# VH-VL binders against o27280, part 48

Target 1, 266 residues: o27280
Amino acid sequence: MDSMNVPEVLEIKRIVEESESVKTFIFSWDFRREVRPGQFVMVWDFRDEKPMSVSLIDPVRSEIGISIRRVGEFTDRVHGLSEGDLLGIRGPYGRGFELMGRDILLVGGGIGMAPLAALADEATARGMRVDALVAARTADELLFLDRLEAAGVNISTCTDDGSCGFKGFAHERLLTLEENHDMAAVCGPEPMMFQVMRILDERDVPAQLSLERYMKCAVGICGQCCLDDTGFRVCAEGPVFWSQELSRVREFGRYRRDPAGRRVPW

## First folded at step 1 (VH-VL)

Design s43 (framework fv_acasunlimab)
Fold by ESMFold2-Fast, scan of step 1:
Structure s43 (fold): chain C 266 residues (1-266), chain A 117 residues (1-117), chain B 108 residues (1-108)
Amino acid sequence: as target 1 above (266 residues)
Amino acid sequence: EVQLLEPGGGLVQPGGSLRLSCEASGFTFSNYAMSWVRQAPGKGLEWVSGISGSGDSTFYADSVRGRFTISRDSSKNTLFLQMSSLRAEDTAVYYCAKTEWLYFDYWGQGTLVTVSS
Amino acid sequence: SYVLTQPPSVSVAPGQTARITCGGNNIGRKSVHWYQQKPGQAPVLVVYEDSDRPSGLPERFSGSNSGNTATLTISRVEAGDEADYYCQVWDYSSDHPVFGGGTKLTVL
């Protein structure tokens, strides 16, 4: 639809400082346009347009929130904005998370907790038991802990430097967790997601993983996301994929693409 | 490049104790889980114990639980296995191994431990 | 605890294909890793995550895993491939890795 493909100019209603490098921008939203956790919007600052995951979905207050880490020129300009300023929002786009079962595990690294925070809200509202493993390099980079706790989520943390919780990586912490879940949702750096996915596969836990690099496919830059790079073509809409779909993507967790499209090791 | 150095084992009488060490170099030691895998003379590989990169979580095979203790010292890049209440069936070459996700990508040369009177 | 079953020995002529099996209940749902051990030496990783190869290993080594059986395949076998081969999985029901009993490959 034309209404989905043209940016709407919206006023920044409220800004929440999540950390020194992350802010959540809150907008009034007309929920006749459905938004699901794991979907993203295109954010336009009247110069450049970038995809951003939706981190808050609140139909009761008629609000959505978009969490943005300060990285590069675009995000620096957006971080300089104040309540009352305007941004263009287009969307939502992409395949979101699906909730299944009674017990869910969330595994998030850094800003990857943003779409998982929206999912946690929906899961707890449905009466599901939610466990979250929140990972970051340092304690100051752990995001949404207060929000997750307020929602009734059982939280485990880990930091690379040991400044909060378990000292180590997300997959090492996951190895110490005793309980199985009906499903998992994972979002963060691809090497982390790859390691976590393999452990969940071993435990027979179906997992959904959100890959930022597939957001371009959803907005029509590439009409189909080709998940199998070895020759057997499996095309699916991103950014959220089931672990079974990702098992066919050889570069997942091993390589990334530079701006020229060349494979670069992590 | 990546090197795991095991200084040497020993001969111990049944019921005795021995501590093994493994000095790591060529990688960021504290970022990887480490394991001990043993092999009795003429037999196959048997996993003994593992420890997370942080050292906060330890794992043991049923055959050694309560008798062996795995530990690490990140300031010295060294992995340890403290063995107590040793039995003749603990006689084996003990390998330290770097644990990459769920497999062992680099192995030490092995340290022979003989439990005999 | 989880059990992996390997044949104790496999013989193959030079230039032929050797196949070493690793049996386990629903092993196709796990990732299987393979190690080569020559006499007096430490094990060396030759296949990991069912089918991936470490840098520097010959293309002759490959792996597969489905249902109740994983297989290490060594094509165009050479005398230097004589060794014991071990499969390994990680069993989270017991929170530890499990090794197969090993297969001695003889090239004659």
Scores: ipSAE 0.000, ipTM 0.417, lowest interface PAE 15.1, mean pLDDT 83

Design s44 (framework fv_acasunlimab)
Fold by ESMFold2-Fast, scan of step 1:
Structure s44 (fold): chain C 266 residues (1-266), chain A 120 residues (1-120), chain B 108 residues (1-108)
Amino acid sequence: as target 1 above (266 residues)
Amino acid sequence: EVQLLEPGGGLVQPGGSLRLSCEASGFTFSNYAMSWVRQAPGKGLEWVSGISGSGDSTFYADSVRGRFTISRDSSKNTLFLQMSSLRAEDTAVYYCAKPDYYGSEAFDIWGQGTLVTVSS
Amino acid sequence: SYVLTQPPSVSVAPGQTARITCGGNNIGRKSVHWYQQKPGQAPVLVVYEDSDRPSGLPERFSGSNSGNTATLTISRVEAGDEADYYCQVWDYSSDHPVFGGGTKLTVL
């Protein structure tokens, strides 16, 4: 019996509005199915199924949370649901984050803060010092600041438009922060993650990066879930990878694919 | 075809001013940061100035800060370098350069270069 | 400020292998890019991100980067490879590109 491959129909216990475009859906969870930060679940609305990162892991209340950005038909339907409504959940799936050392830097862009918020909770519970760089286009799109502060995280912010904190991109803000960390975890737009990874490599800080496009590989769906390595593709389970694994991927942060599958620059 | 075209440079007396332009075609200009790189006769390449894709952030080498101003006009797909208080040591071929992807460190496309001569 | 050191010149016979070095403190942690410049012409990118080659460039051009030294290697050198070669990195501390002084490759 593989309980993680069978969808369980769960009641939406609580909905937290994180921003105008992001909601966190909270469910009671039986922690006999262990969940780690960086893992995801498949969310089924009885029509379509989509992977969503786990953003809250609370074994004291026996709850998990799933943060969903409204970006299309599926997410529009899910955002229309209310407390008491039902969703199918199966999982968790994928390689989660590994915690090492005493000090960790989190770098999150937009919705990429969702899996990092769960990681921050675990790191602080283990007594680690946590510094978070939270990046977004505007102040209204900065996510989880109150939750991170409540967890004891040291927060730095940046926005592209300068509406909150440093005016500029995450990697530009990171250049003004010169503290060494034992490790880092990064999640956000791929160009941002690439630039952040390079800076962390120069500082000799090992980093783990979470790539959304690799979630399908973790559930057995083949596609662009293979790492490119000098003209060869090496299939690997995601979504979390160490920076040393990604340093050999030619396309990481450099190219994307258009709908026809052609390589185009970011 | 991705191309950067630099109209001809000029001869300017010390203390004078000159504006360089670089016309871009074949790519979405506003998505890319742009740089100016110069090369004095018989010398190596020296980065001079950079500007973000939005135009909101500008960067300058210490040797030109306060004297040069980089700007861009996305409606004209054109990059500019306004040079003032010119000195003999500013004599160089000036290249505009484009990165190969957003945020890239490498310059994959270069203009043909425009010679700026500062002498009496 | 970050400094890249290149030998001012390297001489090689046709058909042999040329190696041009680029020295920098912990340069192996940076991405190094290489440009070829012929007299009267703009620079041309020949190697980027340490070892990657632009489309259409011959496999004779290759790069490596570790520790304090990056190297551009040109195998089976041809007369047409005679040029100045520049290495370049992005210096995150100063937030701008830094170029090496250049190496003149002479094909004898």
Scores: ipSAE 0.000, ipTM 0.421, lowest interface PAE 14.1, mean pLDDT 82

Design s45 (framework fv_acasunlimab)
Fold by ESMFold2-Fast, scan of step 1:
Structure s45 (fold): chain C 266 residues (1-266), chain A 117 residues (1-117), chain B 108 residues (1-108)
Amino acid sequence: as target 1 above (266 residues)
Amino acid sequence: EVQLLEPGGGLVQPGGSLRLSCEASGFTFSRYWMSWVRQAPGKGLEWVSGINSGGSSTFYADSVRGRFTISRDSSKNTLFLQMSSLRAEDTAVYYCARGYKYGFDYWGQGTLVTVSS
Amino acid sequence: SYVLTQPPSVSVAPGQTARITCGGNNIGSESVHWYQQKPGQAPVLVVYDDSDRPSGLPERFSGSNSGNTATLTISRVEAGDEADYYCQVYDSSSDHYVFGGGTKLTVL
């Protein structure tokens, strides 16, 4: 559809500083275009466009939020914008999370907490019990703790350096948590997600994982979006995959693709 | 220089137990995945068990699942394989091996385990 | 349940090129590793990640991997190359390391 494939120019209504490296940009949104947790939009600064996960979905206020980490030239330019400035948004795109059962475990690393924060809101609105394991390198990089707390989520934290909560990686913390869950949702660095997936598979917990691979366009030909073993296109069939689907992808957790399509170790 | 030394091994009767050890030196042991690989007399290589760098995740071949337990002690730079309910077909030379890019770059000298009456 | 197939034996004359194959379904998408094992000794890595060589190994050892077949190539074969050779991949679906059955290289 043209309306989804043409960027709509929207005014930045509010900017929330989540950390020194992460900001959430909030826009008024017409919910005749449905948005679900796990979906992404293409953000256009009138020079380049990049895929960004939706981190806030608020039909009551008619707002969406997009959380962006500063990692390069595009994100540096976007971080320099102010309230009242304009960005092009097209979408939403991709397969969102599917909720099942009564209890859900969220496992997020760094900016991977962004789509999981939106999912936490939906899960709590459905009356599910939500436990979140929030992981980062340092305490200053833990994201959305206040939002999760306000939503009634049970939070466990871990940091690589031990500056907050458990000292260690997400999968090491998960091994000390033996509570049963009907499902899990995981988003973060691919090596972290691979280790977490293995533990959840051993516990027979169905998990959905969100992949953020290189994408040049949301609707066009994107060789870099393809998972070779399965033929999945992340922008069309992802970014959310069940763990059973990812266990068949030999690249997952081991290799990524550069812009030329070559395998590169993580 | 990277070294993996396996001081154990021996003769065990069927149904018995034995613990193998592998002492690592010359590298930061706590950073590497480790595995046990065995070789029956006159036969090929068979992967038995693996453990991640932190010791929190363990993996087993179907033939040994429930009978063997892999573990590690980073303070002693030592890898272990606890073998229980041993069978004649477990007779093999057991190698410890250091994980590298989904393969193994260094191997121990091997230790013979014979399961016989 | 991934299976790697190697010929049980390959013979070659000194100074010639030996080629040892490793067959597997879509093995070209995997990272293949090759080990040399001499009688009474532990295996030694000779080729890793399809075509890379460990430091200190002769340039005579090389590897390739495409489609359903990976190949270890030993050029200008010497008597000291006589050994068993094993290919190996990691099967992500089972989280198992899988070895081929091994190939005995005989230098005539």
Scores: ipSAE 0.000, ipTM 0.392, lowest interface PAE 17.2, mean pLDDT 83
Fold by OpenDDE, second read of step 2:
Structure s45 (fold): chain C 266 residues (1-266), chain A 117 residues (1-117), chain B 108 residues (1-108)
Amino acid sequence: as target 1 above (266 residues)
Amino acid sequence: EVQLLEPGGGLVQPGGSLRLSCEASGFTFSRYWMSWVRQAPGKGLEWVSGINSGGSSTFYADSVRGRFTISRDSSKNTLFLQMSSLRAEDTAVYYCARGYKYGFDYWGQGTLVTVSS
Amino acid sequence: SYVLTQPPSVSVAPGQTARITCGGNNIGSESVHWYQQKPGQAPVLVVYDDSDRPSGLPERFSGSNSGNTATLTISRVEAGDEADYYCQVYDSSSDHYVFGGGTKLTVL
């Protein structure tokens, strides 16, 4: 058994309150184990285990951050933890984002900004121009704005209620932007990603999108995260996919499968 | 309002050449794939040629490959189709159309090209 | 080359539902688009990506795609719906756009 598949019990070093529903948990990390933006880890609270994207990669401080949105029983328990408490972490897993070109567009919705924030740090460190379209339902749900700004990211905001920035959805805001980029990275609600991908395809902008599916083993064995008609496993071949790959995935933007394997429409 | 105008049609002899133009307005031209689609009299639609948003990639139907050249000028918001070695079977109304993988959502009015001796 | 097959003509009475089919090998795995063309006019996109409707098009127009057949459905057909209808796909293997032969819809 690969050592990376054994959970390491780590102490929560620091907790950052990102919003009312999102916290970032910071851990010491041994960077002999490489981690890339877009990859995920399995977080174990000694009762249950869930996949979570890495939102912070700091080789200088030897830290990683995992941003978690409060959405259910597991995340409720995790959100109840304090600095100094313990969590099990195994990974990282999956295929992360690739960077290419000089200009990159990030399009993120809600907690989808987590992996993109990590990507933004890497991209800016490489001297890339980074534009970010940050979307949320309301202004209070917009994530990582101060962090992105500090990194030198050009930010455009979008909110469903118009409480901050463009009133509307991310794909609608994207239609109003005049610039093309060398590549795009997208993460958020799948309906959002679906619409954004369409626009980027029409503009001939290479795009990578991070998918979310029910994930059990994270090592490509159980098949719970398989995408219909392709055989793609989100945990192994993803979670980051190129738009060309997703064009083969009929379920993308349309439905997902629940833990029982049933189709659940978006 | 999105508009596509095609003024360049006309009569040409077999073996001759003709250049079609399509002037775009009402949208960011440089951000969209463009295509030419033709329709022979009383016949169906036939895709002729396509070009990506940046103009770096061009595509052609087998029926016109080697004879037709698609190009675009972003500074003029104009799409071009250079036709050479024209044949009688090239006689058709030629439409410029906007779109890539999700349908052609806007079309020009079409311009008639007649190849006849 | 990829081939799309449409019936040459379909007739329907006003107020009834018209269904125009487009056959293709495993067309259900492709994104199918539909165009309406009236005499002397340019085609108009009426359905794209199997079942999505462009802004401004009435809800009477819908699409489906599965197996080897895509279908354009026009409910509550009106006289103004009389036109030629074309299905279309993008063949990524050859980077070609392919149109069906077209179907003439007659409103009786």
Scores: ipSAE 0.037, ipTM 0.667, lowest interface PAE 3.0, mean pLDDT 93

Design s46 (framework fv_acasunlimab)
Fold by ESMFold2-Fast, scan of step 1:
Structure s46 (fold): chain C 266 residues (1-266), chain A 117 residues (1-117), chain B 108 residues (1-108)
Amino acid sequence: as target 1 above (266 residues)
Amino acid sequence: EVQLLEPGGGLVQPGGSLRLSCEASGFTFSRYWMSWVRQAPGKGLEWVSGINSGGSSTFYADSVRGRFTISRDSSKNTLFLQMSSLRAEDTAVYYCARLTYYGMDVWGQGTLVTVSS
Amino acid sequence: SYVLTQPPSVSVAPGQTARITCGGNNIGSESVHWYQQKPGQAPVLVVYDDSDRPSGLPERFSGSNSGNTATLTISRVEAGDEADYYCQVYDSSSDHYVFGGGTKLTVL
């Protein structure tokens, strides 16, 4: 509706430094607008707006958190803000994660742990057993380990360079982990998610995967998000998809879109 | 054992309604897209309807659009096809089938639906 | 609507190779799946994604897909291979799953 399309100007209540490159910005939130893990908001700095996953959902304190990695001009400007400064927030948008069963596996790569941290909070609050595989290029890029430990999550780590935990990629580490889960949720770089999805598929574990690149489509820009291989209109349903939906898409994990919307190999 | 079991079927009058069900076992039903395919006596396979894993997207053949409704209940591991305004040409064996990027890899045993006065 | 054309019947002698075609405009750009249906039984997937074979199926079953024709090839045909065979694609323009009309394979 109209109210969801107009940014609300919100005060930054608190900033948490998650790592050298990642900060979580916390805002008071009116939960008459329900927010679910896996959904995103549009963050407006009064110049540009960008989609950001919600990483904290706290109805008790009436707060949401948005975790932002410093990777470009917009994120550099936002990282320069202080508590008390203002940002515009629109949303929430998109399809969030669904929880089912007793046992859940979370597989997160880099900033992809942000939406999964919110999901972990909900899953533990429901009494689910939560196993998390947290993957990054280096130890400094592993996110939310303290938050997950505090929540009682069973944590496994891996880094590409071996600086923390298993040396190798997420899918290599996953092959050494317990196979018994009622569901999984996955968020991170697409090549990682594709490999993880294949392993979970072989184990017959239903998985939900968050394709952050499709967040822009959920706010009304559809062309680049169309996955021609299946006739599937992903821009209408993202960013979270069930693995069966993605396993029909030849593009997933094999191609990306350049700025012109053309397929480019990973 | 991965299987789909179709306990229903029946004889209905033209203009009548019937609900088919398909019970999944031996796999995680909530993960898979599902489909209904029918086969009229002595004829070939005809796709009828499909539903994605979460139930948010449904698809219908032109011949049944507006008359049939596909749905699923993951808590019961069950796929449904609600059939209304039935016609004589809807007489067929109806199969439920599991959808993957491998095609329709698991099929139910089929349920005969006869639409006749 | 997208149309898949199959020959209505194909006859082969035991031990020969059967070839069943599935014609469609630019079908080589689609993913083609093949099903075997014996009398009184539900269909069984025998080839998926043009040329891949489900586990447990004989290596005698293979597939190809290029241009306007997909082909199911059954080598060293046995009497037990007598069945109707259907090709199938997903037509993205209509959001429809499309089956060919079926081919009856008779082993002489």
Scores: ipSAE 0.000, ipTM 0.421, lowest interface PAE 14.6, mean pLDDT 83
Fold by OpenDDE, second read of step 2:
Structure s46 (fold): chain C 266 residues (1-266), chain A 117 residues (1-117), chain B 108 residues (1-108)
Amino acid sequence: as target 1 above (266 residues)
Amino acid sequence: EVQLLEPGGGLVQPGGSLRLSCEASGFTFSRYWMSWVRQAPGKGLEWVSGINSGGSSTFYADSVRGRFTISRDSSKNTLFLQMSSLRAEDTAVYYCARLTYYGMDVWGQGTLVTVSS
Amino acid sequence: SYVLTQPPSVSVAPGQTARITCGGNNIGSESVHWYQQKPGQAPVLVVYDDSDRPSGLPERFSGSNSGNTATLTISRVEAGDEADYYCQVYDSSSDHYVFGGGTKLTVL
């Protein structure tokens, strides 16, 4: 068996409160095990296991960060933990983002900014110019603004209620931005990603999008994260997809399947 | 300004080989998936092969699998189709096309390949 | 293999509306693209993702897709619309891009 598939029990080194509902858990990491922005890990609290995106990759401090939004029983338990407590981590899994060109646009919504924050760090470290459109429902739900600014990212904010930045949705804000980029990375609510992708395509900007689906095994065996009729497994062929790949996925932006396998419209 | 040019067609005997090329201009070639589509004389369109942006993933129609190889050279902005073990039924105009989320939005002029003894 | 079925020909008078159908098993769940091909020319994308139009295409061109039938609709048909039209989908089960047999639109 590949040692990668066995959870490693790690101590929570630090906890960063990103917002009322989001915390970043910091762990020591042996970087002989490569991890890329856009990849995810399986987090095990010794009762249940959930996929979480890596939001921080710091080879200098030998640390990784996992940002978790409080949304259910599992995350409630995890949010109750303190520094020094233990979690099981296995991975990383999935295909991460690829960087190309000089200028990159990041478009993120809510917790979708987690993998993009990690990507921003890598891109800026490589000397790329990074623009980020950060979207949320309200100002207090905008994530990683200080971190992104410190990294030299040019930030544009968007909130549904107008409490910060542009009032409206990410795709609406994007329409007001005329600047072209060499590539884009997108992560957030799927309806947002769908609209953003269409705009980027019209502008001939190559786009990578990170999908969220129900995952169980993370190793491409159980099929729980399979996209309809395509055979694409989000945990194996994704979670990052090129827009051209998503052209083969009819369900994208339209519906998803819940844990029971039922179709749920967006 | 966006253009695909297809040289390399011609006459070849059954069992022979031929390499088609498609040169792209007016857009960043390396950012796009590409496809080959053929059309036999007086017949409809038939998809032949596809390749992703980086060239790491290729896919083929059953009718040409094992005989045709699609590839690309980003430094030359060129798409290729290596054809081997050619058959009479491979006779067609071969089109290269840019493949996007919204279909094949750019097409070359096509090049005629004739397989005949 | 997945099969798309088109009528071999459709005839319409100038100014009238032409409808070209593309039949396929549960095609309504697929993304359908349409191409126009005039004699001696390469195909041109005229409708994508069931009902969207590329830039530069007139509003006379529209599309719909539901059940087992996709339809390309050309309103106020002009002589210049005379061409062959092909529907196209991606068949994920076979990993093939599939074209219909094509429909020749004749403007009377």
Scores: ipSAE 0.023, ipTM 0.556, lowest interface PAE 6.1, mean pLDDT 92

